# VHH binders against Ni-sirohydrochlorin a,c-diamide reductive cyclase complex, component CfbD (cfbD), part 6

Target 1, 370 residues: Ni-sirohydrochlorin a,c-diamide reductive cyclase complex, component CfbD (cfbD), of Methanosarcina acetivorans (q8tjz8)
Amino acid sequence: MTQKEISIIHPRPSSIVAALYTLRDLNVDVAILHGPPGCSFKHARLLEEDGIHVVTTGLDENGFVFGGHDRLVEVINKSIELFNPKILGVVGTCASMIIGEEMHDAVLEANPDIPVIEVEVHAGYHNNTRGVLFALESALDAGIIDRKEFERQEYLLIKATEVEKRFGAASKEYLAPSRGDLKYKVAKRLIELLKEGKKGLVIMNAKKETGYMFADITLAVSEVAAALGKKENLVNMANIDPELGLPRVRQHAQYIMRDFIAHGVEIHEIIGGMDEYPIAGEKVSELIKEKYSDYDFAVITGVPHAIPMENLQHMELISITNGPRQVLPLKEMGHEHVLVEIDLHPKTLGVSEIVESEFGATLREVAKEA

## First folded at step 16 (VHH)

Design w4 (from v4 with S57T D62E)
Fold by ESMFold2, fold request of step 24:
Structure w4 (fold): chain B 370 residues (1-370), chain A 123 residues (1-123)
Amino acid sequence: as target 1 above (370 residues)
Amino acid sequence: EVQLVESGGGVVQPGGSLRLSCAASGFTFSSYGMEWVRQAPGKGPEWVSSISGSGGTTLYAESVKGRFTISRDNSKNTLYLQMNSLRPEDTALYYCARGTGYSYGKYPRFDYSSQGTLVTVSS
C-alpha cells in the first residue's frame, strides 16, 4: 500500500511547545500559558520538573471571548509577587489567537520591572522552528540576548536541521527503531582495546542537558583506563564550553565541567558549546588531523552523526546515541559499534549533576570482572 | 587524616573585597580538584568555583564570574578565593571542598569539606 507520509500536514511538534523549551534554555523563571487551562498540560508538567514555574490564565469560554486581557494582567502581577522572577515568559495559545487579544497590551498595563519574553504562536504553523524564532526574537527585543547571540542561535538551528536531514531522523522517510549493539559485548571490546595499549579519543558531542548522562561515559572510560594503568592513552574532547549558549545551556556546561574537575577527569579539548553539537564536529576533525591521526579508536557520545567521518575512517568507533532510530544511519556511516541510552530524556530532566548512564554502569561492572 | 581549614571570613561593606584561604593537609593536595561552596541563610548549598588539581582549569558560577578568582598554591597546600565587588547577596557561609576523584557511579562530587567561614556583606 502507498505511504501516507506526504499527506501529513503537521508532522512536527507544536510551535508552542518549541517556544516553551526555548524559554527554558533562556532560563526563564516563570512561564505563563495564556489560554484555556488544559492547553499544553503535559509539557507544562515536564517543564515544572525541569525547574520552571508554569502558570496559566485558565480562561473559560466566557473569559476566552470577553476578558483575557484583565486575567493576564492579574496572573503577571501574581507571578511576580509569588516567584520574584528575573525573567518572565508569556506564551499565547491558540485560544488567545481566536480572541484577538494582544498580549503586549497586557504586559504594558502590568508594567513589570523585569524583562518579559512574549511569544504569540499560531497552531497552524507547519514546523516548530517558528516558535523557537519567536522566542529568540522577543528575547533580543527585551535585551536578554544581543544580536550576535540571536544570529548564532539562528545559524545553529539551521545547522541542526541540516544534520538531521542528512544523517539523522529526517534523513529517510522511515527509520526503524533499534536498541543497538549489546552493551556488555562493546564494554568487553573497549576494555580489550585499553589492555592492548591502544590510544583512544573520548568525544562527547552532546545536545544541551543530554550531556548530564553522556558525560558519565567519559567518567567511566577514564575510570577504567586509570584502573588498567592506561589513563595516558586517552584524550577527552567535549562540547562543554561554559561561555557559549543561552543561559541554561551555559549552566549545563558549567555543572558538567565542575563535576569533571571534582572527579579528576581532564577534558583535553573543548570543542564548542552545548548548543554547538551540529557544528562541533568541524573542530573535532581539525584536531584529529593535526594532533590525533594515529589514534586507534574513538568513543563518541551524544550526536555522533554530526561528527564528520573524514578523519575517523581508520578508527574503531564506539558510538552512543539516545535515539533508537539513529542506529541504522550510524552503522551505514561506518560506526562499528552503536549503543543506545534509552530513557535519557526523563533521567536528565531537572538535574544539575552527572547522571550514571547504562553503558557507564555496564563498563564499570565488566571492568570489575576483569 | 584529611584536614581542610578555612580562614578570611568577616564583615565587609558592599563593593569591598575579602580573600578566603583553605589550608589542606593529610593528602596529596595537587592530585585533587577543589571547590568553594557557599550557603546563604535559609538556602541550600550553592557551588561557587572549582579548580583542577594542577590549577590549569578554573570555573565559576555565573553569579560570581568576573568578581571572584579561585587559585591554589600547591607548594603551600593552600586554596584561595579572592572575592571582589562584594554584594549583599554574597552573604553566606563559605567552605572549601575536596573532589572525590573517580565516581565509580556511586560517589558524590566531594568527600571532605571545611567547617565554613561566614562572610557578611552589609552596610
Scores: ipSAE 0.733, ipTM 0.922, lowest interface PAE 1.1, mean pLDDT 86
Fold by OpenDDE, fold request of step 24:
Structure w4 (fold): chain B 370 residues (1-370), chain A 123 residues (1-123)
Amino acid sequence: as target 1 above (370 residues)
Amino acid sequence: EVQLVESGGGVVQPGGSLRLSCAASGFTFSSYGMEWVRQAPGKGPEWVSSISGSGGTTLYAESVKGRFTISRDNSKNTLYLQMNSLRPEDTALYYCARGTGYSYGKYPRFDYSSQGTLVTVSS
C-alpha cells in the first residue's frame, strides 16, 4: 500500500530560501536573487545579518515579458564591483523559472573571474531540500566542495527528511503551533531532580547556528548543578564536532566549543557535527546503552525528535525546541516536558557567541530561590 | 588581583617561529579555560586558540590550525602559544585571556586579558 503522501497545509520554508542558506554555509559572499525585489525578502534580510550580501535583479513586469538576461548580467557585474566577492551565488526564482530564463547564459556573458554557484530553483517544489541539493550540486561542479562532501550532505538530507516525515513538521497534514510547557514549572522540576541526586544527560542536538542559544541551556544546567553540588551527576553531549560540515557549519561548532571551554563546561561526548542532527541520535543511543543506561532524566535541546526513543523510555525527558509545531509530536513521542524557544533562529543569525536562552535564564532565576 | 602578563613577542621573518608565554596570577589557574586573541592593525580582535583548564581540550581558529599550538603548565601558572610557519597576516598584538567560567549570563567569554605582546612578521 503506497503510503499516500500527506498533503501538508501549513507554511514551510521554500527551496529558494533553502538554497540561500546553503550558499551561506558555503561562505558565499554575495547571493543574487534573479527575481522580483520582494522575493524571499525576510530571509534575505536575516542572511545579511549573518554576513552574506543578498541582492536582487528586481525583475518587474517588463522583465517578465522581455526577459531579465541583461539585468542579471548588469547585477553580476555591479555585485563584483561593490563587494569584490570570492564566491558568487546566483539563485533563480519562480519568476525566472516561469519566463524560462537561462541564468547560465548571463553568467557566461558576465564572465566573472571568480567561482559562481548557479542555483536554478523555484518555490514550487514539494520538498524544500531540493534547494539545498541544487546548490550543493552546483558547488560541486564549481569545485567548491568535493564528491565526498557532496555525498555526505546528500545522505544527511535524506535522513533529515525521514525524521521530519516521521516525527517532525511533515508528519501531519496540520500541526498547530504551541508555546509548550511553562518554563518556570519545568525549571523547578529539573532542580528537584538534581536535588534528589538523579543522574541526567544533557544532550544538545542542534542544527547549525541554533546551537548558540541551545548551548546556553547546557551551560545553565551545569551552573545550577554545580551550585547544588551535583555537577558530577550530569553528562553533557553535543553535536559540535568542529571537523564536520560545510565551512560555516564547522565555524559554528568551533565557536560554541570555544565558549564551552571559556565557561568551564565539559562536553563529555561529541555526538556528531552540527549538520548531523538527523543521525546524532544513533550515537546517543549507543552511548546510553554502553555507558548511561542507569541515568534518570535527559535534557534534550535542538532537534529532540531525531533521538530514538528506544533507549530513552525509562528517562524523564525535558525537551527544548525552536519549533512551535514540534510540541505535539514530541508529546506524542513520550517527552514529558516540552519547551519552545520562540524566535530562536533569528536571534542566532549573525552571532559568534553563546546567546542566553529564555529557559536558561529562567532556570538560573529559579535556582537562586532554591 | 587577577593578572595576566604576556611575553615572547617580537619581529620574525616569514616562515619563522615564536613562542608566546602568559604568566597568570591572582587566581586558581587550572580552574579556568584560557585563550589567545590577536588584533591586527585596523582590524577587530580575532580569536586564535583556546585550551581547557586541565589542558585536555584544545581548539584553533582555521587561520592558524596546523601552525599554532596552545599549551599550558598549571604548575607554573603559565599559558603558551607556539607559533610556527608565521605569515605576514599573523602580524598583530597578541593577548592572553581568562575564560569567564560560570558567569550566569552576565559576563562575556573572557573577563580578564593581558596588555598584549606585539608580533611582527616581516621580510
Scores: ipSAE 0.910, ipTM 0.975, lowest interface PAE 0.4, mean pLDDT 94
Fold by ESMFold2, fold request of step 24:
Formats: structure tokens, C-alpha cells, sequence
Structure w4 (fold): chain B 370 residues (1-370), chain A 123 residues (1-123)
């Protein structure tokens, strides 16, 4: 029982960044950053590479001090003319938080004939859920999502926060980054388990677009097992229900499932949607208890710390995360092998197909040499 | 040699139906997932639908969901696409494609495709 409210001092994304990615998940076509031109530059670039137009009012010193109402009206009108968006997002930055009344007034004056999601965020130095909630509340008010989906998203945020406080990035005041265990060593061990005829679970519990990379591990393990004549010893589980989630989240699940079909990899258990990673572990635990308690090992990708340990304790666990700070908490939970897929954003940005992971590539190469 | 030969294209009025077939040879058909892909004039390829090797799993692009049905008959080595409630926007060259399968899957999701059959939806 060590859950507590603590002060987190390692770096975490801002609420503004969280709002921007929520707008992406809602399939917003244009996001206007209302404030100085340099705010959120790195993530604006990443969103543009993901096919979303990110523009700025670019407030100079006068606009910063005296407001930017006319500039926002002008940028709204220009954005509609240039991009013909179906949904427009306006996100307040540090400057617009000071002068937030002008944001809504400007939207009213521009009077666009499309839905507008207006997000004014507080920094939220200790967690980023405020930005997500503000974006979702604005989407609900604009009629882009209904109350049932809003309540579902709110519930999932609560559960994600609980997981992170207990076992994740919010579980300690400071977590050092780590590259994890050596990939070739773990690949050799995994191949050894397969050759010995051990029965394994391959569990993808991925967070949204990260699944494009983690799904490659499911592919690689299945391919190697098939080459060894051991594919029947594996059960694949994945949180890729294409009917659950915000529009972009559902699209990710659909494309990943399409690719599993194309590569001949069966997913035996669908454990939830790609936004349900905080709670899909409950389904995994039920399935293991009822059907797979005699299995010897598990390969767990994405958010492994969200899977309850109660029914996994007897298994040899090979866990793959994209969070370098997650290595220590996973080791402390009892995960024997912890691997990190680094630089995920460049690999998964704007893609619509499964992309090769470092561990998948390593596993394939070690299998050829063995 | 892997061969995929499709048929069933043609001209149809909006709201009409067509059934496309894709005859497969040169491989164990039931071991491979299959897709239908279409390409409208001046556009890139668009994934339409997928079916697993056993036929137990099907998946559809949002633009065709509820109107198109993919199926296969593994005893006849044939893939089908039943296209109902056709719209002018469905006008395209349609081709079938074989999934790459267990081929150390860093390759594209399909490795062979048919030449295509034209579907034209117009009044």
C-alpha cells in the first residue's frame, strides 16, 4: 500500500501539448496556437508531420501586452480559406491565458460555419490531464462528441492516472531514464523458451499510435515461433478494438488489425480499445485466470505496468515499453526482462502501417543466426 | 508462380450492385490473408477490405463499411467482394492482393496483386 500524492520533479509534457494531441485524436483539421510564435514549436512540427495544419497568431510584443483579438479573427478566416477544415481548434498558450476573453470573443466575431474547439489550459505542472479534459469538454460543448463518450474518456483518464501513480511515471518523485536490458540477450532467451516448447502469451496493451511499433513485436514473435514450428504455443492478445475510442484512435486500431491480417498473425483475444490501456489489464487478468493459467512466459508490449501481477507472478515476463523512466518500476513489479523502444515519435509519426521495432528487428536477426 | 486474376467489373448505376471475384493459384490460398484495394483516377491506392486466411476475420475501410462484403471460398481458391449501394465515389480500378504472411514481416503488407478490374458508377 504505497500509493500517495507526491511532488514529481522529472520533466513531463505540458497541458498545452496534451490538448494538442487530444485535438489530433478528435481529427481536428487545423489547430491555431494563440500566442507567441515559438510556443510548443517541437510538437507543432510533429503534428504537421502527422497531417494536421498547425498555425499561430504569432503575437509580437504589442499583441502579447494588449491582446490579439483581431489577429485571431484574421487567422481563423485565413485558415478556413486555405484549408477548408471540418473542425477547427484554438488553443490558448501562455499569452492567451492572460487574455483569454479575447479568444472566445474572436471566435464569435469570426463566426465560422464549422465546429470550433476552444481550449484554455492551466499549466498543470504535476500532471497533464487538465489539457485533455479541457479539450474534451470543449468538444462536448461543440457537439463533436456526445456525453457518453465524454464520460468514457473521463473515466479512462482517471484510471490512467491511477496506474501512473501506482506503477508508472508518477509513482516516485524522480525516475531516472534507462535503456533497459540488452535486446539481443532477451531475444536469445525468448528463442530458447520457444525451442523448449514453452507456452507464451503475447500481449499488446498499447497507447494509441504507439501500437504501430509495438505490433511489430507481435509480428516478430509470431514469425519466429512459426519458423520454429511452435506457433501453436502462443496466444496473442491486443487492445485494438476498432469500434472504441476517438476517431483517430479507432483508425489506428483498424489499420493495425488490417496489417495483422495481411501478415497472417491471428489475434486470439481482443482486450479493449487503444484508449483502454489503463483498464485492459483487467480483461487480461480474467483471461489468464480462466484460460491460460498454465502458460510459462509473457511478452508484454506498450503499457505493461497496467497489467495486474496477480495472475502473471508465475510467468517469465519480457516487457517492452517506450518509456525509459518506466524501467525501474517494471523491474520492481517483478518483470524479469525490460526493454525500451526509444525515439518512438519519428518512427510512428504520420504512419498508417505497422513499423519495425528495434526488438522485432533484433529478434528476427538472432533467429536467423541461431 | 503466384497468380491473381480478378473479374466482375463493369458499369453500374448509383445504388446498384456488383460482385468481384479473384481467382488465386500457385500458393496455398487458405494460408494467406487477402485484400481488396482500389485506385480512383489521379489518386493513390486505397485499402478497401481484408479477410484472414481462414475467413474468420473481416475488416472494412470506413468508406465502404455496411455496403461491401468480403468473402472467400478456400475450396475454390477464390476471393470475393460483394459491392452494394454503389456510389459515384466508388468508381475505381479494383484489384486483389495477397498478404505477405510469415515472411519476416518488415515488408509491405502485400506482395502480389492482380492487374485490376474497372468499376464505373455513373448514371
Amino acid sequence: as target 1 above (370 residues)
Amino acid sequence: EVQLVESGGGVVQPGGSLRLSCAASGFTFSSYGMEWVRQAPGKGPEWVSSISGSGGTTLYAESVKGRFTISRDNSKNTLYLQMNSLRPEDTALYYCARGTGYSYGKYPRFDYSSQGTLVTVSS
Scores: ipSAE 0.661, ipTM 0.896, lowest interface PAE 1.6, mean pLDDT 86

## First folded at step 19 (VHH; from w3 with S103Y Y104S Y107T)

Design y4
Fold by ESMFold2, fold request of step 24:
Structure y4 (fold): chain B 370 residues (1-370), chain A 123 residues (1-123)
Amino acid sequence: as target 1 above (370 residues)
Amino acid sequence: EVQLVESGGGVVQPGGSLRLSCAASGFTFSSYGMEWVRQAPGKGPEWVSSISGSGDTTLYADSVKGRFTISRDNSKNTLYLQMNSLRPEDTALYYCARGTGYYSGKTPRFDYSSQGTLVTVSS
C-alpha cells in the first residue's frame, strides 16, 4: 500500500523531558528548570531517584513575561551552595519571553567555576530529538563531550527516528495501546521449543536503563534452558558494549554485564552499545546470515522492531517490548508473539542491578510445572 | 567448604602498585565468575572488577579503569588484581567474591567472599 506523510496524534514525550534525560545520561549533578513551577514535575521526581537534583526557578506570570534573569542567577548560586555539583544543567523553554540569550546572560553573571550545560528547547511537538540535540550541542560547547561523540550521538538519533517512523510509535497516525499476548501461554510455547531441542537466539536490543529488566529475560531463558539440559542450544546476543555511550549509558552496560558474569550467563555476541539499539539490528542480521541461519526461534527484547526481518523470516519470533503501542507494528512485521513489560521505566530508574521482569518471573514459574 | 583466601595487601605510596591474589578451593574455579569488591572506611561496598569463568570477559568500575587489571589462572585456582597508579582514594578493604552462577529473580550477585586484605595508600 502507498503511504503518504502522516501526522501523529497520540501522546508523545516533550523535548523538555528528552533534554532532562540527556542531562542525566551525561551525569549532570543538578538540573535547573527555568520556567513556571510544576513543569515536568513527575519526571523531575523520577530523575531524582536516578541521582540528579532537579530544582526550579518557579517563575510567576511577571517573571515569565519579563524574563527571570535575577531569579536564575539566584537559583544557580543556591544550587552550587547546596549541592556542590561538578556539572550543572539549565533547561528552559523556547518562548519569545525567555529565549536562550536570557539564560546565557544569567549563567555568565553567576559565573560558576564548573561546566554548565544550557538547553533552550526549540523543537516542535512532532519529534523529541530537538531536546536531546540541544543538550548535546550545549555539552559539546561546554567541553563535556568531544565532536566525535557528538556526531556519533547525532547519527544515532537520526537512526532512532528512522526506526520509529518506519516500524515504531511514529509509523501510524494513531496506535492503540495493547497488553500483548498472554505471558503464560508464550512461556509454555518457549519451554516447548526448548524441550523439542530447537535452537534459539536470545537477543537483547535494549535502550539505556530499560536493559536492567530486559536482561532478566536473558537470565530466565538461559536458566530454564540449563535446567532442561538445553543451554547449548541458545546463543545470547546483547547490546551492552561497556565502552560505548555517554557516561551513564556505559555504566548501565557495565552493571548488566557484571550481573551476567556473576549469575553464570554467557553473552556470545556483543552487538553494540546501549545507545546503538537503532543500528545494532544490522549486526544481528549479519550474524544470523553468517553463523545462525539454521536457528529455529528467537527471543527478542527491548526494541525488536529495530532488527531487520530479512534473516529472521523463517524463525518463530517471541518479542518483548515495553511499549504497549508497539504491539500492532510488531505483529504487522511478522512477530508471532508479542509481550509487553508495563511500568518498566519507573521501575528501572535509579537501579544498579538486574530487576526481575514479569515474563522472566512467569517463565520461571511455568518451568517449575515441567 | 568453599574457601577464598586473599593476600597482597599493605601500605603503599601514592603512585605505587600492588598485586592482590585470591586463592580458591572447594569448588570448580573455572565454572564461576569472580569479582573484586572494596570497602573504604565509613562507606558501603563498591564493586571494583569482574571476570568471567573462562577469563575471556573482564569489566571494571570507572573509578579504576585503566589502572587496575583483573586476571585469573584457572590452572592454579587463583584470581588476581593488579593495582597500578594507586591513589589515596583507593584505600579500602579489598575482598574477592564468587558469583552465584544462577539467578531466581532475586539472587544476590555473589554467595561467598573472602575476609579481605587492607590496602592503604598514604598521601
Scores: ipSAE 0.643, ipTM 0.893, lowest interface PAE 1.7, mean pLDDT 85
Fold by OpenDDE, look of step 19:
Structure y4 (fold): chain B 370 residues (1-370), chain A 123 residues (1-123)
Amino acid sequence: as target 1 above (370 residues)
Amino acid sequence: EVQLVESGGGVVQPGGSLRLSCAASGFTFSSYGMEWVRQAPGKGPEWVSSISGSGDTTLYADSVKGRFTISRDNSKNTLYLQMNSLRPEDTALYYCARGTGYYSGKTPRFDYSSQGTLVTVSS
């Protein structure tokens, strides 16, 4: 029975945006959007804060009719001149798709002496992971990544899609955004659990740069526990394997781990890379079964809905996500406390150090009164 | 008073090796994570490597992975950086730094650093 593809009507990231972020993860220096100036504007600006130059061919109504080839050639040359990139990305848009010209022709004409990742993409794909895949395929072709990494990434994309369809933002036709539970109430409850001598797992399952803020929660919980003399009651888990992922993803893991070291927080269990958030739950479940079955509660940050519930059912769960639309699914899964860090992603773009979270800050403040 | 004093810098040929040391005093050395940072001429500081207080966890920047080894002797209050297969791009002032050891939401990663020792890799 072909599971009737649910028609999702709430907004989701486009494949164009997905491609851009993938280029970033590949440490592309310049990404050229072959389209109108406004295409993916917000994300383009965010990415610029993250160190990638994003430029546009500035296609207009004339370009739509007469073509964009010459303009793309021009912008490629100009980008090389201005930024001297090591790697160049060219990303299609709905406009370029409609025009129907081959972007590759423009790249050939420009003939840059550097690798070019060409991503023929538009925003009309039902699956936004297509942008990622196309970017990775092109990167593979350009020799920027090897086959092994490509296959790994492809696998993770599949798993991510599964998670989102089953428990995430793609799990229903419409998910209303929610701010989740009140942070101060949940902070109080967490402190109560600690005071009672309960054993807790602090699990960070973060997606890429979002880890910079989620890591603060790990720090905050550790600090509060220490203040209460209950530091030994906690086990920290995090998907910050510095050896896994595309270059930028590895860097995030490195920087976060670096900061944990600097701030005296031990990560007891590495549960995967920062791109392995879809499958990190498997390791978590294994660990719980083997070592931590007697623990009483879990603080889960990042992508809590990717953690299987089979071994979490007996625990009081405090989950922190950056997606307002994740609140309902998490509640339905049995997560008792669900918090949302609003605008977390924009706040973690371009950073290289752990960023204070609202919940972390709240927890610290509440702890002062305890 | 917290003090960090580095030594071991110098001039080496490409492919050569150096071992940097950082002598710590004025605090419980084993209670703090430590790191090496370098700054090349005309560039900003670059994180090189970190090591936990116990020494059980080490971490390296991709640029030095496989070539550099961070270690510590807590009995001697000393941090080390073994640098092998040195390259011209490794030329920099190298600093040892102490992790702050706590985080309050506004706490810097490290609170003390050494004066730096110059490492020059040139043919």
Scores: ipSAE 0.904, ipTM 0.970, lowest interface PAE 0.5, mean pLDDT 93
Fold by OpenDDE, fold request of step 24:
Structure y4 (fold): chain B 370 residues (1-370), chain A 123 residues (1-123)
Amino acid sequence: as target 1 above (370 residues)
Amino acid sequence: EVQLVESGGGVVQPGGSLRLSCAASGFTFSSYGMEWVRQAPGKGPEWVSSISGSGDTTLYADSVKGRFTISRDNSKNTLYLQMNSLRPEDTALYYCARGTGYYSGKTPRFDYSSQGTLVTVSS
């Protein structure tokens, strides 16, 4: 099926960045960017906070003309010496692509005694999922993941792309960023619903590490409901299957579930892994049909736009996302209340426990006055 | 007063088994999730396993999955960790911890922990 490609003019993450995050998910210790020192600087620094060393070959004008092969070999060797990695990643850039040398030749020359994930990528792809795919393919070749997991990931990438094209940041040529609705107003409304004895679904459909903050919303809603004597009115759902996903993704799920257990919050329904946010809505829809068709409202965190609206139309929806550009699409889908956790992603990199959200904090404060 | 007292640690050969116990007192045991944490020499604490208050939900770190089993007997106020196929890397001080049972935005994961029992896996 020929997916309609549109010319998106708002900024999006590059395939280079996507590759780096994939390497992180694979618990790569060191990622080498074969390019100029400034390439993907922001994300490189963020990733360093999440336990992956990111180094650069520092290609300059001379490298652009005369090649970067020797420099890459040098940096590979230096990285091994400095960090003693179990797995090494080498990621191409626009510069390396233009230079046209085979990155693999440098890896061969360096001849590391550890697995190397080579990602020949540049930022010129229209679909940033290419970076993910290339990284996964290389990981498969290196024996870091098996075929089953590869195929699973590939499927999820396809589904993620579909969601983004239909309802996400890739759904329009341009999406203006918005901060969404006021958090205190929405908090008041949620409390009102609870006071009225309404039944609610609290659904976390989070993408990987973003779940650490979205999980706080699950906690906050539970806390407020309990304070009102309405805890039984809520059903918690979360895509935190600890058995699914790449190593780091599984770890996120485990840590979040651990924290739920510790804080006395029951997750009634597991709706998928933390990498299955594109398809978790299928399980949600099934559950609603089977068990929860009489519920009145839903608090949806993470990727609300991935959940089909068919079984949500009768519910008052409170959706929380980390994407300012997702506000309009969600509103158009029929989500009545749309909140944005600003800078959520950077705040969840490098963490290993649930992090308080702005909405969670707001909800707790408003509840004190109720 | 909340008390957690662990027992069952010792020296075992690689491939061996140990069963740790954590006796709880001073609180309604079944109302709290519990966890095992370990700390190897020179390393930070590592989460090992968690179990819900009812015992219906169990969770394991990848490093111990398939080898360790967490369980609890609420009638005896006791938490257990069955450790099979022990490895040298499992050498650590093991302690049990009580989940806080609530979250207010700044609440730590657990509020009480035992003193720890030493598990040494060596040939």
Scores: ipSAE 0.911, ipTM 0.975, lowest interface PAE 0.4, mean pLDDT 94

